VH-VL binders against q0atu2. Designs and how they scored, part 332

Target 1, 119 residues: q0atu2
Amino acid sequence: MLDKKARIRTSREYRNVFEKGKRLSGRFLIIYYVENALDNNRFGFITNKKIGMAVIRNRIKRQLRAIVREYQGQVKNKHDIVLVARAGIGKSSFEGMEKDYIAIMKKAGLFARNANKID
Key: E = the ipSAE of ESMFold2; O = the ipSAE of OpenDDE; V2 = 0.75 times the mean of E and O plus 0.25 times the DockQ between their complexes.

## First folded at step 16 (VH-VL)

Design b42 (framework fv_ivicentamab_arm2)
Fold by ESMFold2-Fast, scan of step 16:
Structure b42 (fold): chain C 119 residues (1-119), chain A 119 residues (1-119), chain B 110 residues (1-110)
Amino acid sequence: as target 1 above (119 residues)
Amino acid sequence: EVQLVESGGGLVQPGGSLRLSCAASGFTLSSYGMNWVRQAPGKGLEWVSIIYEGGYTDYASWAKGRFTISRDNSKNTLYLQMNSLRAEDTAVYYCARGSEYDLYYFDLWGQGTLVTVSS
Amino acid sequence: AYDMTQSPSTLSASVGDRVTITCQASQSIDSYLAWYQQKPGKAPKLLIHKASSLESGVPSRFKGSGSGTEFTLTISSLQPDDFATYYCQQYDNYGYPELTFGGGTKVEIK
């Protein structure tokens, strides 16, 4: 489970990320992200009705939280990040979601480890 | 003043190579997604490539393998290495900055540099 | 990549006219559509992002509307400064980006 300090919980906090943050899209996930004034990261998760029934949406949310927790130590500190599941996510595998997450976080420059510099 | 200035365009023979440069001033290039967009004489706009904040890259399908986007953070300069040039690559090449809100639309453009591929 | 069809390719108008430019996506792109203005010999200038959000410094006579597959740029009371070519651009990517521009609409003086 993600620590409660690491979760975005209020509508005001979600609104701030959507209004001020940058969007980056993947195959199954969209992230919105913005630097915060805290000394820790906070994550939000959105699974809207486009995905399917509540049972599917709840499964996806649990799987996304598990993925985020697994890679939490690699994420650069001081960010609020909201993951929005795309309509097609219900058909993806767990591994597919995980790979998509890693790819978008690397593109965003949010993983602390660097790719070797490109000349 | 926030600016992008392209250079390096010119006349080159089919099969030749050319490297374009784009010097950024007034902002830090590595904090944005940076793009190349081209426009053939009298034709429309065509996206070429992006380098993400994290240093990863993506290309239009027709550009992959022939074109390489890169940046030098110490010089605050973006590059496009073009190899195996064809007559169809004749175009004005624009350096374009992805927005702070979504790196896939462009809020700042350079004035462009003309590449002519002809025998 | 999404096909972006822009119409008309050319339109002739007079100062003070209301002009409408249409952009159609081959598949739904939600509201991830930008509009650019390009004058001869110059780089494109961003006018609108997210289908309807006007950029700072762009006159209020420019309005974007639409969502899904059909989008419109409207210029109310056309001014001399508005004779230019306009491009729409989709940016709803699914992993591997293939950003697509419309073919352009040239707004000419009658």
Scores: ipSAE 0.594, ipTM 0.870, lowest interface PAE 1.5, mean pLDDT 90

Design b43 (framework fv_ivicentamab_arm2)
Fold by ESMFold2-Fast, scan of step 16:
Structure b43 (fold): chain C 119 residues (1-119), chain A 119 residues (1-119), chain B 110 residues (1-110)
Amino acid sequence: as target 1 above (119 residues)
Amino acid sequence: EVQLVESGGGLVQPGGSLRLSCAASGFTLSSYGMNWVRQAPGKGLEWVSIIYEGGYTDYASWAKGRFTISRDNSKNTLYLQMNSLRAEDTAVYYCARGSEYQPYYFDLWGQGTLVTVSS
Amino acid sequence: AYDMTQSPSTLSASVGDRVTITCQASQSIDSYLAWYQQKPGKAPKLLIHKASSLESGVPSRFKGSGSGTEFTLTISSLQPDDFATYYCQQYDNYGYPELTFGGGTKVEIK
């Protein structure tokens, strides 16, 4: 479970990330991200009706929160990050979603080690 | 003034190698996704490769295994190492900066450097 | 990789004409399309991103429209400085990106 302080909760906060943030797309996920003025990272999650019915969208949201929670210690401080699930995410495995998340976070330079090519 | 200046193009025999350089000025190269785009004489534009802010790389499928994109942050310079060159690789090679908001469209281009692969 | 079909390949026009260039994607790319202008011997210049967002310094006579698979670049009143080749580029990618350009449209003096 993500702490309440680590969640983006208001429509104003989501809008700020979408309008000012950088965008990077993966296979199943898109991230939007921007530096914040806080002492911590905050995460938001968007699953729209294109993914499928509520039961599928709720499963995806729970799995994405679990992935984010697992890797939160590796994320550069002071960022607001919104994960948007792509339509095809309903067909992915948990491991597939996790690999996609790691790949896009590394490409974005959001993991603590921002160095040359990483194998 | 923000600028990109390519160099290293020239005449090379089929099967040969060349390394292209792209010197950035007026901005920090490592803060952007940086790209190589080429254009054969009288033909259209073709994307070659990207190095992401985080240092990860991706390549056009035809370039993978033959071309290597890299950067030297201390010199603020982008490179493209080209091996096993073919006549079909003859083109002007442009260094192109990905947008601040996402790396996949290009808001700044260098003047290009001509690579001619001929026997 | 997504195929990008641009039409026409060449058009002849006079100053003051309305010019329309079309770009079709083989699959939906939402609105993730950019337009570039290239003059002979020079690098391309970004005109529009996200199908319709005009870049700073680009004249308002340039307009981008469309979403999904069909996109249009319109020049409402062609000026001498607009004789150039125009390219569309898709940038809606999945995991391993393949960034694809259209074949180009050369706008020539009639």
Scores: ipSAE 0.564, ipTM 0.862, lowest interface PAE 1.9, mean pLDDT 90

Design b44 (framework fv_ivicentamab_arm2; at its last look DockQ between E and O 0.16; V2 from the best seeds 0.00; counts 0 for: pae O 7.6 > 2, placed apart)
Fold by ESMFold2, look of step 17:
Structure b44 (fold): chain C 119 residues (1-119), chain A 119 residues (1-119), chain B 110 residues (1-110)
Amino acid sequence: as target 1 above (119 residues)
Amino acid sequence: EVQLVESGGGLVQPGGSLRLSCAASGFTLSSYGMNWVRQAPGKGLEWVSIIYEGGYTDYASWAKGRFTISRDNSKNTLYLQMNSLRAEDTAVYYCARGSEYEPFYFDLWGQGTLVTVSS
Amino acid sequence: AYDMTQSPSTLSASVGDRVTITCQASQSIDSYLAWYQQKPGKAPKLLIHKASSLESGVPSRFKGSGSGTEFTLTISSLQPDDFATYYCQQYDNYGYPELTFGGGTKVEIK
C-alpha cells in the first residue's frame, strides 16, 4: 500500500500533472510526470469506464498499485506521476503491465537505479 | 541560441556506411526525446528513429538492424550510424527535438544533411 | 498501423484566400496530430500540436480542428509567407512508435 505522502490527492494536483507534465505511452499504460517541490514522489492512478465494469477497474488499479509499490524505491525523487490505464489493459497479464511500466519508466529516465533491484 | 546542426552527409556507394552528427546548442540534448526524420528528394517526411530522455531507442521497422541512433551527452551531440545503405535511403536527414511535453512531435529541427546513395 | 491520407496534394490559391487542408487517419488517433509547414530548401516548422493547439509565434490565421480520424488545417486569409508545403503527422502510439506523416499539401501561388 502506498504511503499517504506518496499519493496524488486533489483534482488540482492531477490537473497540474496533466497540464504541465510530460506524457509517454506504452502498450497498456500512459504515464504523465512532472517535477514537484517535495522531497518525495507521488503517484496517481486513473481507470475509466471504457476499461470495463467496476470489478475489472478495481482489479487493474490494485495491480498497478502493486507494481508501483514494488519499484518505487528506484524512481528518481521529486516527481508527481500519474498512471492512466489504456482501454486494452483489461486483457493484459500482471507481468504484461509490469513490463510495460518498466519500459515506460526507463524511457522517461525516471529510474535512478536498475529496475531489477530494491534498496 | 537554440539550434540543431547536422553534418556528415555525402555520396556513398550502395552497401556502404555513413555516420551523421547533430550538434545541439542552447539546450541539454539528454533532456528531450531526440529524433531523426528523413525526406527523399521531392517526397514527404518519414520518421526514422528516436533516442528517449532515458537513453532507450526505437526505430522505424525498415531501419532496424541497419541504423543505430546514439548520443554523446558530454558533447551534446546526436548520431545516426547508417549501414548497408541502399538507393532508397537517399534523402535529406533531419535531426528533430521532441517537444517538452512528449517526444513524438517535433518543435525544433536542424537544416538537414543530404545523403546520396548511388553507384 | 496508422495510415495518414492528406488532401489535396496540390492547391493553387491567391493572397487573401481561405484555404483548407484535410488529413484523414485510418484509425482513431484521438487528438494526437501535429501540423508542419515546410518551404523549399528549409526544415519543417511546427505549427500546431494536439490537433488545435497553436505553437508560440504562429499567426492566428492558422487554425487546426478535428479529432478521431478527420482533421483540418485552415488558413483564414492566405499571406505571401504561407506558400509552402504542409504536412500532418500522427503521434498516437502503443509503446512502439509508428510516427507517420501525411503525403503533404503544396500550396502554390495562382
Scores: ipSAE 0.704, ipTM 0.886, lowest interface PAE 1.1, mean pLDDT 90
Fold by ESMFold2-Fast, scan of step 16:
Structure b44 (fold): chain C 119 residues (1-119), chain A 119 residues (1-119), chain B 110 residues (1-110)
Amino acid sequence: as target 1 above (119 residues)
Amino acid sequence: EVQLVESGGGLVQPGGSLRLSCAASGFTLSSYGMNWVRQAPGKGLEWVSIIYEGGYTDYASWAKGRFTISRDNSKNTLYLQMNSLRAEDTAVYYCARGSEYEPFYFDLWGQGTLVTVSS
Amino acid sequence: AYDMTQSPSTLSASVGDRVTITCQASQSIDSYLAWYQQKPGKAPKLLIHKASSLESGVPSRFKGSGSGTEFTLTISSLQPDDFATYYCQQYDNYGYPELTFGGGTKVEIK
């Protein structure tokens, strides 16, 4: 369950992430991310009609929030991060979305690298 | 101001190895995605590998298993270890910096270092 | 990997000419395309990213356009400094980057 405080709420806040943030693409997800001046992370989620019907978009959004919540403790603090679902995400498994999220976040440097099983 | 300087190129026999270096000045390598791009004599550009801000790596399909990209943050230097070299690896190898906004287009290039694979 | 077909391979032009270079992607890459200029013996120089965004310090006579699979670089009034080889590069990817360049277009003096 994502706390209200950890969610990007306004169109102005989303616009700020898109205009000033870095972009990194995955198989099913694209992230846009920028450091914030707050004491916590905030997440935004975008699912468009190219993904499918409302039922599918709502399921994807719920699943992405669950993934973000599960890994929130591994994310470096003070970032606004927007997850944009790609058209192909509707055919992905939950595990596929989760693996894609982890891979993107690690490449972005938003997860602690030295905590990974590298050796 | 900002600069990339490659070194380590030279003549090597087929099956041999070389390690290329790329020294950065005027900026911090670890804040960018860093790339190697090569160009065979009289031919076009070919992407080789990337090391992301987070330290993870990706390679062109033909480079996997033979080439290894790495960096030493304390020396602000990028490396490319090339093993099992073939005649078709003959090229000028460029160190290229990914944009601060996304790592896959290159806003700063070194002068290049020539690798010749020949008997 | 996305094939990038660049045309023409060579063009001859005079100072003051409008020159057009085309780049075709085998699949849609949205607007994730960059253009580079390379002079003999030198490294490439970034001109344009995201199909149409001109880099700081690049003359306004350079213009990028297009989206999806068809892209164009136009030089509106060719200058002596513009005789060079030009490359397009796609950077759309789906987690595993396979960045590809066009074959290049050499702009020569007529």
Scores: ipSAE 0.806, ipTM 0.908, lowest interface PAE 0.8, mean pLDDT 91
Fold by OpenDDE, look of step 17:
Structure b44 (fold): chain C 119 residues (1-119), chain A 119 residues (1-119), chain B 110 residues (1-110)
Amino acid sequence: as target 1 above (119 residues)
Amino acid sequence: EVQLVESGGGLVQPGGSLRLSCAASGFTLSSYGMNWVRQAPGKGLEWVSIIYEGGYTDYASWAKGRFTISRDNSKNTLYLQMNSLRAEDTAVYYCARGSEYEPFYFDLWGQGTLVTVSS
Amino acid sequence: AYDMTQSPSTLSASVGDRVTITCQASQSIDSYLAWYQQKPGKAPKLLIHKASSLESGVPSRFKGSGSGTEFTLTISSLQPDDFATYYCQQYDNYGYPELTFGGGTKVEIK
């Protein structure tokens, strides 16, 4: 999993992102992102019953954490980012999720300019 | 009531430029993916461009380089800058709001504004 | 880009008729298809998204079905208000849209 310091953990932290952050919708993900006052990025993950049974939701969350972990070093610093899984994500492959994540992060301008990612 | 109102259309010579506006009311334009879609007289619909909630822009392959989508959040207004206009650009241009859930289908349209490119 | 082919281009029907419009995609778009209704001199109106999900306020006589490459819009009993041109639109993209519409189907009075 992500380091504890790289995780949004409290309801207050989540609310801050939702209230003050920007929103961007992808095919399988919606992201909310806002600058923080830290030296590191923090990630949050939201899954709900619309994406499927608890087993599916847990799988999706695990997969999203894996994706975020893979690319976290290329994300611009000082951001809180919440990933919200959309209903169709349960039918998506891991590669599809990854592709969508990369695309949406680029659209948000959260990847470094030198990031070389394949969409 | 939520609505979109396009303006700025008119007659322009080939090679000329024109900027269209789309004023939104009843909702915050920057909270949605906003699109331009055009329709040549007696023809079908053609997607032109999108500006996402985060401000990222995308274009149809044929539109790249000549068309620029932007928005002014303080005015809650969407724009389409059109350069190097051609006769085949003659069309009614619609601004269309992407769904709150997915910006790639359009749940709100303006009345359209006619652009005629002719010598 | 995806090619979307609608058939027929024109359809003549009477009030009360069952009307079926077909949209074919050049490749699978899963269920990422929307249907619009457009009347002369008016902007398009969204009817259906995700192939079969009706928008709020759309009469139940409208039904979208299909997946993959074949889609249909069915009007179970055509009403006077339904004479219009209908468009399908694919949005099967991974964040970089090349959104395409079908050529349209004009439903006119017989």
Scores: ipSAE 0.015, ipTM 0.686, lowest interface PAE 7.6, mean pLDDT 90
ESMFold2 (binder alone), look of step 17: mean pLDDT 92; pTM 0.948

Design b45 (framework fv_ivicentamab_arm2)
Fold by ESMFold2-Fast, scan of step 16:
Structure b45 (fold): chain C 119 residues (1-119), chain A 119 residues (1-119), chain B 110 residues (1-110)
Amino acid sequence: as target 1 above (119 residues)
Amino acid sequence: EVQLVESGGGLVQPGGSLRLSCAASGFTLSSYGMNWVRQAPGKGLEWVSIIYEGGYTDYASWAKGRFTISRDNSKNTLYLQMNSLRAEDTAVYYCARGSEYEPWYFDLWGQGTLVTVSS
Amino acid sequence: AYDMTQSPSTLSASVGDRVTITCQASQSIDSYLAWYQQKPGKAPKLLIHKASSLESGVPSRFKGSGSGTEFTLTISSLQPDDFATYYCQQYDNYGYPELTFGGGTKVEIK
């Protein structure tokens, strides 16, 4: 489970990320992200009804939290990040979701080890 | 104020190589997704490549293996290395800045540099 | 890659006219579409993003609308500065980006 302080919980906080944040889309995920002033990262998760029944949406949310927790040590500090699941995510494997998350986070420059990469 | 200035275009033989430069001023290039977009004479716009804020890159399918996008953060300059040039690569090449909010629509463009691939 | 089809390719109009340009996506792109204006010999200029969000400094006579697969750019009262070529661009991608522009619409003097 993610630390309580590492979770975006309020509607106002989600709205801030959507209004001021940057957006990057992957195959199964969209992230919205913005730098915060809190000295820690916070994550939010959105699974809408287009994904499927509540059972499927709950499974996806649980799996995404597990992925985020596993890679939390690689994420640059001071960011609010919201993961929005795309409609097709329900047919993805856990590995597929994990690969998509890693790819998006690297492109966004949110994995600390890749922030200063010259290509 | 912000601007992008391209250089390095010119006449090149088929099979030859050219490196284009794009000098950014008034903003930090590494904080944005940066793109190359080309336009053949009298034709429409065609996306070539992106370098993301995190330093990862993507290319149009026809550009893979021949073109390489890169940046030098110390010089605040974007590059496009073009190899194995063909007549159909003849175009004005624009440097384009992805939006602050997402990298795939372009809120700032350079003036373009003409690349002519001919005998 | 999502094909983007603009119509018409060329449009003749007079100052004061209402001008409509259409952009069709080969599959749904939600609202992830931008419009650009390009004058001869110049770089494109962003007019609208997210189908309908007008950029700062762009005159209110420009309006974008639509979602899914059909999008429209309208110029409510054409001005001399508006004679240009207009391009739509989709930016809704699944993983590997293949950004696609429409073929362009040249708005010329009648």
Scores: ipSAE 0.378, ipTM 0.832, lowest interface PAE 3.0, mean pLDDT 89

Design b46 (framework fv_ivicentamab_arm2)
Fold by ESMFold2-Fast, scan of step 16:
Parts: C-alpha cells; sequence; structure tokens
Structure b46 (fold): chain C 119 residues (1-119), chain A 119 residues (1-119), chain B 110 residues (1-110)
C-alpha cells in the first residue's frame, strides 16, 4: 500500500489535477499529471463501474497500487498523478497493466532514469 | 511568435531514402509531443509518427520499420528519416505540435514540405 | 484504428448560411475529437478540441457538439473566410496509438 502522504485524498486535489494537468492515455490506463509544490509525489486512483463488479475493481486497485509502489522511486520531480482505469482493464493481466503504466510514465517524461525498464 | 518550418522534401526514386527537418522557433520542442502528418495531393490527412516529451516514439502501422522520428534538442529541430520509399508515400509532410495538455491533437502546424516518389 | 466517416464530402453554400458537417466514429471516442480548417495551399488550423472547446481566436460562429460516435461542426453564419476544407480527428488512443482523421468536407461557394 502507498504511504498516506503519497496519496491524493480530497476532491479539490483531484479537480486540480484534472483542470490544470496534462493527459496521456494508454491501452488500459489514462494518467493526468501536474507538478506540485510539495516535497513528495502523490498518486490518485479512479476505477468506475464500467470496469466490472466490486471484486474486479478492488483487484485492479490493489494491483495498480502495487505497480505504482514498485516504480515509485523512478518518478521524477514532485508531481500529483491520477491514474484512471479504462473499461477494458478488467481483461488485462498484471503484466499488461504494468507494461502500460511504464509506457505512459516514460512517454510523459515522468521517470527520472532514461533506462528502458520494460526491456 | 511560435513557428514550425519544414525542409528536405524533393523528388526521390522508389526504394530511396530522404530525411525531413522541422525547425521550431518561439518554444522549446522537447516540452511537447511532436508529430508528422502527411497529405497526398488532393487527399486527406494521415498521421505518421509522434515523439513524446519523454523521448518515446510511436508510428502508424504502415510506417513502422521504414520511418524514424527523432529530435535534436540543441538545434530545436525535429526529423523524419524515411527509408524504402514507395510511390504511395508521395505527399506533403507536415510537422505538427501536440497540445501542451494532450499530445494527440495539434495546435501548431508547419507549412509542409512536398515529397514526390517517382521514377 | 477507429474509422472516421465525415459527411458530406462536399457542400455548396452562400455567405450567411448555416452549415453543418457531421463526423461519425466506428466506436465510441467519448469526447476526444478535434476539428481543423484547411485553406488551399495552407496547413490545417485547429478550431476545436474535446468535441466542443473553441480555440482562442476562433470566431464564435464555429460550434462543435456531440459525444460517443456522432459529432457535428456548425458554422452559424458563413463568412467569406470560411470557404475551406474541414477535418475531424479522433484522439481517444491506446498505448499503441493510431490517430485517424475524417475524409474531409469541402465547403465551396454555391
Amino acid sequence: as target 1 above (119 residues)
Amino acid sequence: EVQLVESGGGLVQPGGSLRLSCAASGFTLSSYGMNWVRQAPGKGLEWVSIIYEGGYTDYASWAKGRFTISRDNSKNTLYLQMNSLRAEDTAVYYCARGSEYEPHYFDLWGQGTLVTVSS
Amino acid sequence: AYDMTQSPSTLSASVGDRVTITCQASQSIDSYLAWYQQKPGKAPKLLIHKASSLESGVPSRFKGSGSGTEFTLTISSLQPDDFATYYCQQYDNYGYPELTFGGGTKVEIK
């Protein structure tokens, strides 16, 4: 699970990311991201009913948090990042979600290292 | 003022190669997703390739393996290397800047450079 | 890639007319659609993004509407500068993006 201070918590904070942030879409994920004035990165997660029933949505949330946690040390600067799961994510493998996350983070220029992590 | 200027187009034989350049002024090219879009004479627009802010690249399926997008940040210039050219590659090639908020729609275009592939 | 069907391919109109151009996506693209204007011998110019968001400097007579699979561009009172070809473009992309444009609609003098 991500540290409490690394989570976006309030609806105002989510709105700020959506209104001022950049958007980049992947196959299973969309990210919205904006630089913050804090001393750390913060992540938010959105899964909606289009994905499937609660058991599927909860599995996806746990897997996405695990992926974000694993690559947290590579995330550049100080950003607020919201991950929005697309409807098709329920059909993805863990590896598929992980590869999609890495690809979109690298496209966004959000990984501090330029090494190919998916390679 | 912000501007994109393409160059490098011309007549080339089938099977030949050509490199297009796109000089950017008034903004930093590396802060945007940069695209190539082409238009055959009298026809519609067709997306070719993108280089994202983070340096990752994507291509139209028909362009993969033949075309390479790149940039030189020190010269603020975008390139398209085209190999194994075919008659159906004949088109005006436009350099196009992705929006600050979404790299996949284009808020600034160059005037284009004509590539003619003919014997 | 999503097929984008634009209609009509050509329309004839007079100054002052209300003009409507339609763009249909083969699958839902939510609201991720842009509209461009292209004059002969010139590069395209962005008019609208996110289906209905007018770009700065674009006259208010241009309006975009729609979501899902059907979209329209309306010019409420056609001006001489509006005779051009218009293109829609979807950008609801996946990790392997294939951006697609409509075939274009040429708005010409009646």
Scores: ipSAE 0.535, ipTM 0.855, lowest interface PAE 1.8, mean pLDDT 89

Design b47 (framework fv_ivicentamab_arm2)
Fold by OpenDDE, second read of step 17:
Formats: sequence, C-alpha cells, structure tokens
Structure b47 (fold): chain C 119 residues (1-119), chain A 119 residues (1-119), chain B 110 residues (1-110)
Amino acid sequence: as target 1 above (119 residues)
Amino acid sequence: EVQLVESGGGLVQPGGSLRLSCAASGFTLSSYGMNWVRQAPGKGLEWVSIIYEGGYTDYASWAKGRFTISRDNSKNTLYLQMNSLRAEDTAVYYCARGSEYEPYWFDLWGQGTLVTVSS
Amino acid sequence: AYDMTQSPSTLSASVGDRVTITCQASQSIDSYLAWYQQKPGKAPKLLIHKASSLESGVPSRFKGSGSGTEFTLTISSLQPDDFATYYCQQYDNYGYPELTFGGGTKVEIK
C-alpha cells in the first residue's frame, strides 16, 4: 500500500481537489489533480457502487493503488491527485487500467520528463 | 487581453500541404488543452484535434495520418500541419482553448482562418 | 464516436417567444455536454458547460438541462440578439476519442 504521507485521507482534502483541481477523463478512470503546498504527492481513490459489489470495488481499489505505487516515483512533485473509477473499470484488465492511468497522466503532464512510460 | 489569432490559411491545390498557426496572448497556451475545430462553408462544426497540457495528442478518426497538431511553447503558438489536402477539407479552421478545469469544452476561440482546397 | 442528434435543424420564432432546442446522444454522456452560439461570420461562443452551468456574461434567459442522453437548451424569452445558430457538443469521449458536435439549430426570425 501507499505510504500514509502519500495518501489523501480527509474529506476536506478531497473537497479541495474537486473544487480547485483540473479534471481529465479516461476510459476507465477520471483524475482530479491540483498542486499542493507539500514536498510530496498525495493520492486519493474513489470507487462507487456503480462499479459493482464491495468485493469488486475493493479489488479495483487495490489494483489502482498498485498502479499508482509503481509509477509514483516518476510523477511530478507537489500534487494532490484523486483517481475516480468509472463504471466500466470492472470489465478491464489490470493492464488496461495501467494503460489508461498512464495515458491520463501523460495528458495531464504529471510525469517527469525522464519518466520511462509505456507509449 | 486574452485572445487567439489564427493564420496560415489560403488557397492550396488538392494533394498539397498547409500549416496553420494560432498565436495565443494573455495566457500560457501550454497550460491548457488546445483544439482545432473546422467548419465547411454553410456547414456545422467539426472537431479535428487536441493537444493536452502534457503534450499528448488526439485526432478525429478522419484526420489521423493527414493532420498533426503541435505547439511551440517558446512562441506560445499552436500549429496544425495538414497534408494530402482534399476538396472536402475546405473550411474555416478555428483554434479553441479548453477550459481551465477541463480541456474538452472550449471557452476561447480565434477568429478562424479559411483554407480553400481547389484545383 | 458518439452520435449527436440535434433538433430541429431550423427554428422560426419571434421576439419574446420561448425557444427549445434538443440534443440527443447515442450513449450516455452523463452531464458532459456544452452549448455554443454562433453568428454569421463569427466564431462560436460558449454558453453552457456541464449541461446546465451558465458561462459568465451569458444572459439568464438561457438555460441548459438534461443528463444521460437527452439534453435541452431553452431560451425563455427570445431577444433580437439571440437569432443565431446553436450547437451542442459532447466531451465524455475517451474510448471514442472524438469530440462531437450536434448538427446545429438555426434560430431565425419568423
């Protein structure tokens, strides 16, 4: 799992991202992102009942955390980023989720210039 | 003052090439998603391409392979390279800025530049 | 890509009339729809985003409503300045990587 420092945990923190952040849509994910005043990035994850049962939602959340953890060292600093799972994500493979995440992050310009990413 | 100014339109023969420019002022172009939208004479609006904040690009299916969107951050200018032009490409070409929060609806437009493809 | 059907193509009305324009999406786009106004020889102007959010400076007589696949632009009392062509545009298009405009509705003087 992500380090506690790298996690958005409070309702106020989430609200700030939604109100002040930018939004980008992917096939399976929506991201909201905004600069923070910290020296580290923080990630939040949202899965709703449209995705499926609790077991499915928890699985998706674990998979998204794994993806974020894998690439977090390549993300530009000083950002709060919230990942919102879309309804169709339950039908996606892990690789599909990863590809979608990478695409969205590229669109947002949130990867470091020297990041090694899948094209 | 915030504005977009297109240029580079003109008469070109079928099979020819043309590069359009869109100069932005009053804001940093690379901080926004930027789009090209065209309109044939007496017809509706048709989306052509987008370049996201991160530099990622997407195209309409019909535009892929013939059109290329790019930008020069140092010049704060957006470009559209058009190759293998056809009569049906005749249109006013607009550059349009995506909104601050999402790049997908366009809150600022240029005056447009006319491209005429004819023998 | 999503198909956007806009109706009617042409609408004749008088000043003071209530005008309604509809836009139908082939698939649900939630509330990710924008409305534009375009006058002859001019670039389009954004009126509404996210189905119902009015842009700054746009008169309150313009109202956007709807979600999913059915959307409506209403002008409560048509003014002389409102005669123009209107377009809807969907932007929930990932997986269908094209932004799509409706065919347009020309609002003309009766």
Scores: ipSAE 0.691, ipTM 0.909, lowest interface PAE 0.7, mean pLDDT 93
Fold by ESMFold2-Fast, scan of step 16:
Structure b47 (fold): chain C 119 residues (1-119), chain A 119 residues (1-119), chain B 110 residues (1-110)
Amino acid sequence: as target 1 above (119 residues)
Amino acid sequence: EVQLVESGGGLVQPGGSLRLSCAASGFTLSSYGMNWVRQAPGKGLEWVSIIYEGGYTDYASWAKGRFTISRDNSKNTLYLQMNSLRAEDTAVYYCARGSEYEPYWFDLWGQGTLVTVSS
Amino acid sequence: AYDMTQSPSTLSASVGDRVTITCQASQSIDSYLAWYQQKPGKAPKLLIHKASSLESGVPSRFKGSGSGTEFTLTISSLQPDDFATYYCQQYDNYGYPELTFGGGTKVEIK
């Protein structure tokens, strides 16, 4: 589970990320991201009905939170990041989602591409 | 004023190599996804390659293995290394800046540099 | 990669005319389409992104519309500066981009 302060909660906060943030597409995920004025990163998660039934959407959301939590130490500080699950994510493995997340975050410049990291 | 200026085009024999440069001014190149787009004489536009903010790269399928996109942040300059050139690579090559929101549509273009591949 | 088909390839028009250019994608690209203007000997210039979002500084006579597979660029009252070639470009991708442009539409003087 992510710390409460590391979660995007309100519709206003999600809207800010969508309107001002950058967008980058992966195979199973889209991220929207923007630098914040806080001392920490915040994450949001969106799983819409195109993915499937509630049990599938809830599983995906839990798995994405687990992936984000595992890699939170790799993420450059001071960002609001929203992960939007694409329709095909329900057919992906956990490892597939994880690889997609890492690839997108590295392209976005939110992960270091080598061992020398600042965050 | 924000500008992109390409250089390095010229005449090259089939099988040869050429490196193009694109000097950016008025903005920080590493904060954007940067692209190369080409246009054969009298023909339409064709996307070649992208380098993302994070330094990772993607290529058109036909460009993989022959072309390498890179940047030098200290010089604020984008490069395209072209190897194993063919007659069909003859084109004006443009560097193009991905928007601040998404790297895949281009809000700033250089004036282009002509590459001619001929014996 | 998505095939992008523009029509017509060439059109002749007079100042003051309403001009419509069509772009068709081989598969749905949602609204992830941009329009560019290119004058002879010059680099392309962005007009519209996200199918209908007009770029700052672009005259309001330019309008983009459509979603899915069919898109249009309309110039409501053609001006002398509008004689150019126009290109659509799709940018819907699933991790590995293969960005594609339409073949272009040349708008020339009648």
Scores: ipSAE 0.803, ipTM 0.906, lowest interface PAE 0.8, mean pLDDT 91

